# Ledger of designs, part 50: VHH binders against q9y6x5

Target 1, 379 residues: q9y6x5
Amino acid sequence: LPPKLLLVSFDGFRADYLKNYEFPHLQNFIKEGVLVEHVKNVFITKTFPNHYSIVTGLYEESHGIVANSMYDAVTKKHFSDSNDKDPFWWNEAVPIWVTNQLQENRSSAAAMWPGTDVPIHDTISSYFMNYNSSVSFEERLNNITMWLNNSNPPVTFATLYWEEPDASGHKYGPEDKENMSRVLKKIDDLIGDLVQRLKMLGLWENLNVIITSDHGMTQCSQDRLINLDSCIDHSYYTLIDLSPVAAILPKINRTEVYNKLKNCSPHMNVYLKEDIPNRFYYQHNDRIQPIILVADEGWTIVLNESSQKLGDHGYDNSLPSMHPFLAAHGPAFHKGYKHSTINIVDIYPMMCHILGLKPHPNNGTFGHTKCLLVDQWCI

## First folded at step 1 (VHH)

Design e9 (framework vhh_7zox_3)
Fold by ESMFold2-Fast, scan of step 1:
Structure e9 (fold): chain B 379 residues (1-379), chain A 125 residues (1-125)
Amino acid sequence: as target 1 above (379 residues)
Amino acid sequence: DVQLVESGGGLVQPGGSLRLSCVASGFTFDDYAMGWVRQAPGKGLEWVSDIYTGGSTGYADSVKGRFAISRDNAKNTLYLQMNRLKPEDTAVYYCARTYKVRYGSWYDTKAFDIAGQGTQVTVSS
């Protein structure tokens, strides 16, 4: 029987939530599986970029989903919900569900994972749900488990995406213990529902399940705003992306735009594209704009003195607040093993190994995840 | 300079209806997703609805089935039709330019740009 894997993402699940709140269902999952305490995500620490990095093993400059809002200078296309289903944006990489379907005779199933409702290299997930935030976790789970049991060719790779705790992290901020404890308890209950469903269907013992996230969350404040309007007139530039990483496309002289921005705020770094720090791996793509602004943790870039979210992400990927965790259970994984840190790009080659797929060239290092796997030697 | 001018609020009885309008200027309206956010007295900011450049719409669970968002790109105007209003809908309603993509919650947007004073909606008898 071919190995099967279900990849689950709870958007915006900051790693240290595991230490500050109680998760009885998740802890039972971890007790008989593995936990990676921190996953170092890619820059920028946003939903679309990091979800695509998980399934391609590539830095954003390599897979082409460089932000949640993008402009391609060569084709003059804008990435927005009006064209986010245009394969153009996704075709710079091959996600694992495409590889899964093209190698061997296998199917993939998807409940809302970013990119799975798009034909990428002329291949769309065999079973998928068009993105709709109104669809319940239960309906997504019902479809995924139905497809895992009732497919020909067999579904060997399945994905499930859920918008929380990101929505509540933005609304309340991660420091709101009362509201966040309620939200995180609901997520733990959903994890309990997931495990129960898999057990009832006889899938639990033979299915590999990964529970992870794309990024964390940090506290923001009305006292930590950077108003771009105080430094530069709108006639000088087109705004491609705003906060906490602003993508600036100059309408006039690039040097003049840069000079107006470079001393705008002590809480924001301003980079010409060629000066973006190498450690970000965020430079070599036409969708990365000529000037990038990077706000310090907890600072929000605004155009007017507007009210902003109490929590946000997108910040420097070296910040622990931006890191998610990874938990996994199944026949491929050790039981009761804790690992400190992996890179988010390492998840892809690990998943390819579990599924017996040949990975496309990627930025991950299989050696970083070997200690999680029963069929690998690790000291 | 981005300008968003909200109008159409007022006092209405429970079960009543209001239509909010927002006139946008200072940017290419067609290129942006637009939305409505509200703030009730003593509460935080709450996302109500958004509409994408292609016409797809999203709604908060609290307003789903009662509110309808729409846009008129030729007039640079965003609308919110509010039906079967409840006392809990009492809030200042703000028009927002958003950098939202389809995935994630409204709160997973880059930012919302609230440039106007908002319009007060009061639902009471």
Scores: ipSAE 0.016, ipTM 0.375, lowest interface PAE 6.0, mean pLDDT 89

Design f1 (framework vhh_8dlx_2)
Fold by ESMFold2-Fast, scan of step 1:
Structure f1 (fold): chain B 379 residues (1-379), chain A 125 residues (1-125)
Amino acid sequence: as target 1 above (379 residues)
Amino acid sequence: EVQLVESGGGVVQPGRSLRLSCAASGFTFSSYAMHWVRQAPGKGLEWIGNIYYSGSTFYNPSLKSLVTISRDDSTNTLYLQMNSLRAEDTAIYYCARDKGYTWYSGEYRSPFDYWGKGTLVTVSS
């Protein structure tokens, strides 16, 4: 029988939550599996970009999902409007579920992972749920486990996405220990439910399970705001994305807009597209706007002085607060092994190896994940 | 057809309370998160808050002490209770269905796919 893999994401699960809170179910999972303590995500450290990087192994400039809100100047389309499910936005890369279905006579299943309810290169996940934030974790888990057990061709790759702890991280901020403790305990209980369900259905022993996240979370404050309206009149530009990375489309001369923004705040870096730091790998795509603004950690870019978020992400990917973790269990993985760090783009070639798939060209390095795998030499 | 119809607006004196309703039809209301958004004259959209299918609510921190969002899935109705109304609360109030590809915290272009026509609330003596 072909190897099987379930990829689970808890959105916004900051790596150091594992050190500051108790996770009895996750710790039992890790005890008999592997833990990567930090995953260095891609810039910008946002949900859609990083979820697509996990399943393509590509930087955002290469896979084309460069933000949660995007504008394409050539086609004049806006992402995060009525065109969000337009395949146009997703077609610059081939995600692993498409590769799984096309290289092997295998099925894929998806519960809410970004992009899985969209036909990409004329291929949609064999089994999927249209994204709806209102659907419970239990219903997503029920569908995934049913499809893993009752599909022909067999489901060999399955994904499950959950919006927490990101939603609560934004609402309370990651430093609110009382509220975050309750939220994270609930997440740990959901991990316990997941493991119990897989055991009851006879899936646990032969299934590879990866639990990861797309980014972390940092504390924001009403004392750390950057008001763009104090820098430049909104009549001079179209705002494509706001915070903490603002995407600016000039309505006048680009140099004039740049000069108005350049020295506006000591807590924000302003870049012409060609001057964006090479280490971000965030330049070579038409959806990246002519000017980007990058706020310092914990600073929020606003138009109306107040911010609704007590926590946020999207900041510099070198910041440990932006890093998620990765835990895994199953026949492909060692038991009781801890690894310090990998890049988020390394997950894709590792998953291709586990599934026996030939990866599409990607920015990941398989060698970075060798120590996690039983069939590989670590040193 | 998906329809959202707001009601309950009107002229109200400062310091009073007001409850807005939104009647939903054409979809399985109990399966969707719902939002309230307002637009004051000459200003941009301001997100008020949302309610998930489970009844869990998230509010704009600037408005949390002043508003309560609730739902009645048996009648497909969304409610916004507003207390201690101020002149600055004068706005057109919209209910909106969660788009699906939603983010926390009021990215106004992103979290909604269907809107009502709005109901005007004027806070004035």
Scores: ipSAE 0.006, ipTM 0.216, lowest interface PAE 10.4, mean pLDDT 88
Fold by OpenDDE, second read of step 2:
Structure f1 (fold): chain B 379 residues (1-379), chain A 125 residues (1-125)
Amino acid sequence: as target 1 above (379 residues)
Amino acid sequence: EVQLVESGGGVVQPGRSLRLSCAASGFTFSSYAMHWVRQAPGKGLEWIGNIYYSGSTFYNPSLKSLVTISRDDSTNTLYLQMNSLRAEDTAIYYCARDKGYTWYSGEYRSPFDYWGKGTLVTVSS
């Protein structure tokens, strides 16, 4: 039988939640599989970019989803969570479900994973759900597992996405033990539900399952605000993306805008596009704006000193608070093995290997995940 | 000791409704998914549905009767509400505890580790 893989993302699941909260179901999942304690995600550490990096193995500058909000100066198109269905934004890369879908006697399924409801390279998943945040996890899980179990051609790759604990992280802050405990318990229960469903359908032993996330969450505060209005008139620029990595499109001379912002706050780095640190791999794309502002961890860039979030993400991808985890279970994975860290782009070549797919050129390193796989040498 | 005790079965006329109960003891009920299965005379076991940890439910799509599974964790009780019963719904109904997370040797095993003794439901005019 061809290998099957289910990729699950719980948005905004910070890696150290595993240490600070209890997850009885997830811990059991890990005991029977593998854990990567920290996954270094891509800069910026936002939802759309990182989810696309997972399934392409590419840095943001390469796959072209460089933020949750984007602007293309040539076409004058805008990208946002409410306007994300134009293939224009996605076609700079080939996600794994497309690669899989184009294989003989294989199909892909998706439940709400970013980009899966868009025809990319004129290919859309055989089974998918249009994104709707109101659709329950149950319904998403039901559809995914039904497709995994009953489809012809067989679904060999599936994705499942859930918006928690990100939404709650934003609302409560990751350090709110009372509220986040409740939220994370629900997440753990959903993991239990997932495993139960797979067992009931007879999929559990033969299905490879990866549970991961796109980013973490850092604690924010009303006491840590960077007000751009104090540094520059709003008429001098357009905000394409705001916090914690603001994308600035100058309406006047770029240098002048830069000079007004460069000393705005000691808790914010201001970069011209050409001066963005190489380690971010966030430079070589036209969709990256001429100036970016990068707030320090826990600081929020605001206009008019207004902020509603107690938690946020998008910061430097070297920060542990921005890192998700990866757990996996199935025939391809060892049992009871823990690994310290991988890069998020490393997931793609691993998934391709598991599925027997030839990977597109990518930034991942297969060697980083070999120790997770039963058919590979781990030195 | 884990115990599951079904009740509520009996003779009922077609078109009527019936609610079965399963009293659980000997374990932390709220920590387990629970299932209903049935066995009609001369037939094999049929999975009816289950209720998960989150309270979500999943049902056998082949069921002809309307069923609803619920649970009360405060009383350690599992319920099966059946509506519009038909003759073909005649069976022994069992509640079963989901095995949960266990170590497997690569082979699929029964997802249940404990069963009740069952309660007979007879649908007859």
Scores: ipSAE 0.007, ipTM 0.246, lowest interface PAE 9.9, mean pLDDT 92

Design f10 (framework vhh_8dlx_2)
Fold by ESMFold2-Fast, scan of step 1:
Structure f10 (fold): chain B 379 residues (1-379), chain A 124 residues (1-124)
Amino acid sequence: as target 1 above (379 residues)
Amino acid sequence: EVQLVESGGGVVQPGRSLRLSCAASGFTFSSYAMHWVRQAPGKGLEWIGNIYYSGSTFYNPSLKSLVTISRDDSTNTLYLQMNSLRAEDTAIYYCVRDTSYEWKGTYYSELDYWGKGTLVTVSS
């Protein structure tokens, strides 16, 4: 029987929530599986970029999903409104479900994972749901488990995406213990439902399950705003993305725009594209704009208006507040093992190994995840 | 093309109830979380509550017992039911689409489109 893998993402699940709140169902999952305490994600620490990095093993400059709002200077296309399903944006990499379908006679299934409702290199997930945030976790789970149990050729790779705790993290901020406790308890209950559903259907003992996230969350405040309108007039540039990483396309000389921005606030760094720190791996793509503004943790860039959000992400990927965790259970994984840190790009080659797939060239290092796996010798 | 049009405001006596409506057009209403926000004369913005695309609601704890938010996705309409109105509830009430640069309004990271507001005056 071919190995099977279910990859689950709870958007915005900050790693240190595990230390500050109780997760009885997740702790039972980890007790018989593995926990990676911190996953160092890619810059920028946003949903679309990091979800695509998980399934490609590539930095954003390499896979082409460089932000949630993008402009491509070569083709002059915009990614944000009615063209979010254009394959153009996703075709700079090959995600694992495409590899799964093309290398082996196997199917893939997807409930809402970014990119799975788009044909990429003329290949769409065998089973998928068109993105709709109104669809409940239960309905997503029912479809995924049905496809895992009843498919021919068999579904060997399945993905499940849920928007919380990110939505509530933005709304209340991660330091609101009352509201976050309620939200995170609900997430833990959903994990309990997931495990119970898999057990009822006879899938639990033979299925590899990864629970992870794309990024964390940090506390924001009305007292920590950077008003871009106080720095530069709108006539001088086109704004491609705003906060906490602003993407600036100059309408005048680039140096003039840079000079107006560079000393405007002590709470943001202003980079010409070629000066973006090498450690970000965020330079070599036409969708990265000529000037990038990077706000300090907890600071919000605004256009002469207030911000109602109490939490945000997108900040420097070296910040622990931006890191998610990874937990896994199944025949491929050790039981009761804790690991400190992996890179988010390391998840892809590990998943390829579990599924018996040859990975496409990627930025991950298989050696970083070897200690999690029963068929590997830990170095 | 995104339009949010609030209605149902006006002068109301203390202790009474009032329902505000917001008619949405130019986008797929059912895919967005929606908020109610108010601003009393000479004061800052006060968040009232939101309703997720799923129908789940979260409220400002100071107002939870006094308000109910609901939606009718078949008519693209958002509602705010207010009970036991007091003079301090006098404000302009805004219907707001929740959006982020992340998935264009399916997350609570940014508020992108605001209606023009409807005035509620609580007085005898």
Scores: ipSAE 0.000, ipTM 0.144, lowest interface PAE 18.5, mean pLDDT 87

Design f11 (framework vhh_8dlx_2)
Fold by ESMFold2-Fast, scan of step 1:
Structure f11 (fold): chain B 379 residues (1-379), chain A 125 residues (1-125)
Amino acid sequence: as target 1 above (379 residues)
Amino acid sequence: EVQLVESGGGVVQPGRSLRLSCAASGFTFDDYAMHWVRQAPGKGLEWIGNIYHSGSTFYNPSLKSLVTISRDDSTNTLYLQMNSLRAEDTAIYYCARKGYSVRYTGWKDSYMDVWGKGTLVTVSS
């Protein structure tokens, strides 16, 4: 029978939560599987960009989902959460569920992973749920396990997305130990439910399961605000995205806008597009605006108002606070192995290998993940 | 099922005060920033101000001394207190919810996604 893989994301699960809180169910999962302690995500460290990087193996400049809010200067289209179902935004890459369906007459299943309710290159996940945050983890899990057991052609790739701990990380901030402890304990219980359901249905022994996340979380404060209105008038630019990475489309001369912004705050860096650091891999796409502002960790860019968020992400991907982890279990994976670091783009070629798929050209390096796999040798 | 219902409008004389209420239902009221917006006859929408869950308030600078926004999270109610009313304040007043995306990020600040049907305030001698 073909190999099967379930990819699970808990949004905003900062890697160091594993050291500071108890996760008995996740610990049991890791004991019989593998743990990657830090996953170096892509810049910008935001939900849509990083979820799409996991399933394409591409940097944001290459897959085209460069932020959660975007403007394409060539076509004059605007992307927001309310119009994210336009295939135009997703068509610069081929996600793994599309490859899975096209190469071997296999099915894919999805419970709300970003992009899975969109036809990409005229191909939508064989089974999917339209995004709705009100749908419980249990209902998402029930659908995924039903599709894994009852589909022809067989479901060989399945995805499951959950909004926590990101929503609570924003609301309480990651330093609120009392509230975060409660939230993270609930997530560990959901992991226990996941494992128990897979065992009950006879799936556990033959299914590869990856549990990961897209980014971390850092503490924000009303004492750490950058008021953009103190630097430049609204008449000089169009704001495409605000915080912590602001995307600026000038209405006048680009150099004049840059000069008004460049010394506005000691807690933000201002880049002309061509001066964005190469290490970000965030330059070569029409959806990246002519001027980008990058706030320092924990600083929030605002427009003459306060910020409600006590936690945020989107910051420099070199920051450990922005890093998620990866845990995995199944016939493809070693048991009881810990690995220090991989790049988030390395997950895609590893998943293609497990499923026997030919990967599309990508920015990942299969060699970085070979030590996790039983059929590979590591140095 | 998600609903905002304004009340308290009517005819008032110039120089008087008026308080509008907005009753919210079908969502967790204390998770959202709330806005007041008005539209005078033959004119576009004018933003009045907002209030965050924290109680922090921001106002249109041209209206700041004339209005106060408050909320009662225990009753899911938003208030707009208006003082020194003028004929130019004649408008339909709308309560609106800040458009926080519950899609993938939960906290993305996009636009005002839920509006009430409005309540008419007429300032006339």
Scores: ipSAE 0.006, ipTM 0.235, lowest interface PAE 9.7, mean pLDDT 88

Design f12 (framework vhh_8dlx_2)
Fold by OpenDDE, second read of step 2:
Structure f12 (fold): chain B 379 residues (1-379), chain A 124 residues (1-124)
Amino acid sequence: as target 1 above (379 residues)
Amino acid sequence: EVQLVESGGGVVQPGRSLRLSCAASGFTFSNYGMHWVRQAPGKGLEWIGNIHYSGSTFYNPSLKSLVTISRDDSTNTLYLQMNSLRAEDTAIYYCARDYRPYEWGSDKYYFDYWGKGTLVTVSS
C-alpha cells in the first residue's frame, strides 16, 4: 500500500506554547513520534505564505504568495483572505497535493488548507472543502478521515487546517495565561479527537501524521504603536498590507515616500524592495511592493486607528516568537525522538520522501529531517 | 432541463452481479460529482457512494466491497457495478447530482437532482 500522510496545521501555534502550557494529548502524540521544537518559518511570517511554503518547499518570493494581502500592479488584481480563489496567485508553484494527485492510483484530500480549494495548474484536490471558518474541526476531521479511509483511488495525502490558536492569540495575546490556557486546552482536546478518530478507523498505525503550524504569536500593546500618519500623508501611498510588515505602494515618487518613512520610528525598518535583506528571501517577486515596512517585535503599524490586537505575527522570521513546532507520528517516523530545529521549507522534501514523490525544485534540505525518519541514516 | 435516467435494474438471483446506468443530460456532466443512493422497501434512503468529477470515488463503508462506481464523461453516463447481490440489496436505485460539483461535505446527501430510479430485485 502506498504511504499515506496527513498534514495538520493549527494556525498560530507558537513553539514555546509547548513549554508554557499543558498538552497531554499532544505530548502523547510526541512521545510516540517525533518533535521538532522550533521550525523557522518564512518571511513574512503570515498564514497564507507559510502554509504554501510548507507544501511547496519554497520561499515566498518563489511560490508567489508573499502575503495575506497582495496586489499585482500589472493585472490590478488583489489577493486577500476574502479573495483568494484566483489561480493567478497560486500558479507560480506546484503544491504537494497536486503532485501527489497526478500520480497513478493516488488522490489528495483537503480540509481548508490554504490554496486547496483553488485549481492550481488546472488541478484541484480530488476531495476538498471550500474554506468556511464556521465549519467545526469535527466536521473537517470527519471528512478527512473518511476520505483517507474510503476513497478510490486512495487518498494518500491529506491536509487539515484549523484557525486556532491564531485567532485567540490575536484577541488575547500569547501572554494571557488565563485565556490562552483555555484555548490551548481546546486545541489539545482536538488533537485527542484526531488521534482517537484515527484509532477508531484503524488508520493510526499506518498513517503518517504531521502536526505543525505556520507561525507563532507575539504580544502586542497599545503602547507600542507606529502611526504612519505621523510620517506621511495617506494620499501619497496605497497600503497593500499593513502590519507588522506593511507593503507600501507609492502614489508619488518612491524615493520621496521612502524618505518620509525611513525615520518614522526607531522600531521600524524601512526597505526599498532592492534593499530587503537577503536572509528574508523576500525580494525576487513582482508582488512584493516597492517599499516594505518591518516593525520590531511587538510593535504594530497603524494609521489613524489603533490596533485592537493583543497578539500578532508576521515579524522577522528569526524571532523565536514567530516559530511554530512540528510533531509527527507514523511508520515513517521514529518514536520518542526530539529535534531542535528545521526550516519550514524542509518539510516539503520530507513529505515527498515519505510519499515517494519526486519533489519539484525547492528550497528545502532533506538532510535536515533525516533524523526524524526511520529509513534514513542519522549522524 | 437537468435529467437523470437510471436503467439496468431488474430481477436477479442472489450472488449475481448487476450494472446500473444513469444517463445524464441538461448539464455539463463532467463538471459534477454524482451519487448513487438506494431505498429498500420500508427503509430510508441509503447512500451508496459518489464519484467526483475527477473520477475519484467514495463509498459507503458498508457497501464498499460490493460496489464500484464509474463514469463516462464522453457519454454522460454514470455506472454502478454491484457484485454478489443479496436479498437485502433489493431496492430502488437512484442516481443524483451533487449540487456542489467541486466540494465534499460531511453530509452525503447534497443532491439537487434525482432520477426516477430503477428497481433491483434480488430473489431466488
Scores: ipSAE 0.000, ipTM 0.253, lowest interface PAE 14.1, mean pLDDT 92
Fold by ESMFold2-Fast, scan of step 1:
Structure f12 (fold): chain B 379 residues (1-379), chain A 124 residues (1-124)
Amino acid sequence: as target 1 above (379 residues)
Amino acid sequence: EVQLVESGGGVVQPGRSLRLSCAASGFTFSNYGMHWVRQAPGKGLEWIGNIHYSGSTFYNPSLKSLVTISRDDSTNTLYLQMNSLRAEDTAIYYCARDYRPYEWGSDKYYFDYWGKGTLVTVSS
């Protein structure tokens, strides 16, 4: 029987939540599986970029989803709610569900994972749901499990995405223990429902399940604002993305815009595109703007106003607050093994190995995940 | 100093069309995405759609064939065109400012300023 994999993402699930809150269902999952305590995500630490990095194994400059809001300098297209399903944005990489469908006579299924409702290289997930935040976790789970059991060719790769705890992290901030405790308990209950459903359907013992996230969350404050309007008049530039990484497209000479911004706040770094630190791997793409502003952790870039966000992400990927975790269970994985850290781009080649797929060239290193797998030796 | 003022509401017969306006002041309108949201009597908020500062629009799929959102940056005005109005469209209609470019999922719907709303009543 071909190996099967379900990849689950809880958006904005900061790794340190595991140490500060109780997760009885998740801990039972981990006890019989593996835990990677920290996953170092890609820069910028945002939802679309990191979800696409998980399924392609590529840095953002290579897969082309460089932010949640983008402008392409060559084609002059804007990425927005109205065109986020245009294949143009997604075609710079080949995600794992496309490879799964093309290399093997197998199907893929998706409940809301970013990109799965888009035909990428003329291939869309065999079964999918158009993105709608109002659809319950239970409905997403019902569809995924139905497709895993009732498909021809068989579904061997399935994805499930859920918006929490990111939504509540933004609204309350990660330091609001009362509200975050309630939200995280509900997520743990959803993990319990997932495991129970898979057991009842006879899928649990033969299915590989990965539970992970795209980024973490850090506390923001009205006392930590960078007012961009105090630095520069809006007539000098077009704003492509705002906070905590601002993407600036100059309407005048780039050097003049840079000079107005470079010393405006001690709590942000201002980079000309060619000066962006190499460690970010965020430079070589037409969708990365001529000037990028990077706010310090917990600082919010605003336009002469207050901010409603009490928590945010997008910050430097070296920050532990930006890191998610990875937990996994199934026939491919050891039982009761803990690993300290991997890179988020390492998930893709590991998943290709589990599914028996030849990975496309990628930035991940298979050796980093070997200790998680029963058919491999630790190095 | 930021203000959003909706206008154009009123009583309209079923099957007719209506255009709402939202006048914005106190900020650089052309740098912001804008949303239309409605609330029917005794119900929660229902998102209608948005328009990015680039002019790109996205609509609630249940309403897409019935509404058009547009903007005029020269007059700082946001518009909602509604066609084939039904009794179920009776609601207070609000415009709201999104101070950020497009964000996905849970990030998408945070609004920092709202208008006071304009009432639309669809009755025979």
Scores: ipSAE 0.013, ipTM 0.355, lowest interface PAE 7.9, mean pLDDT 89

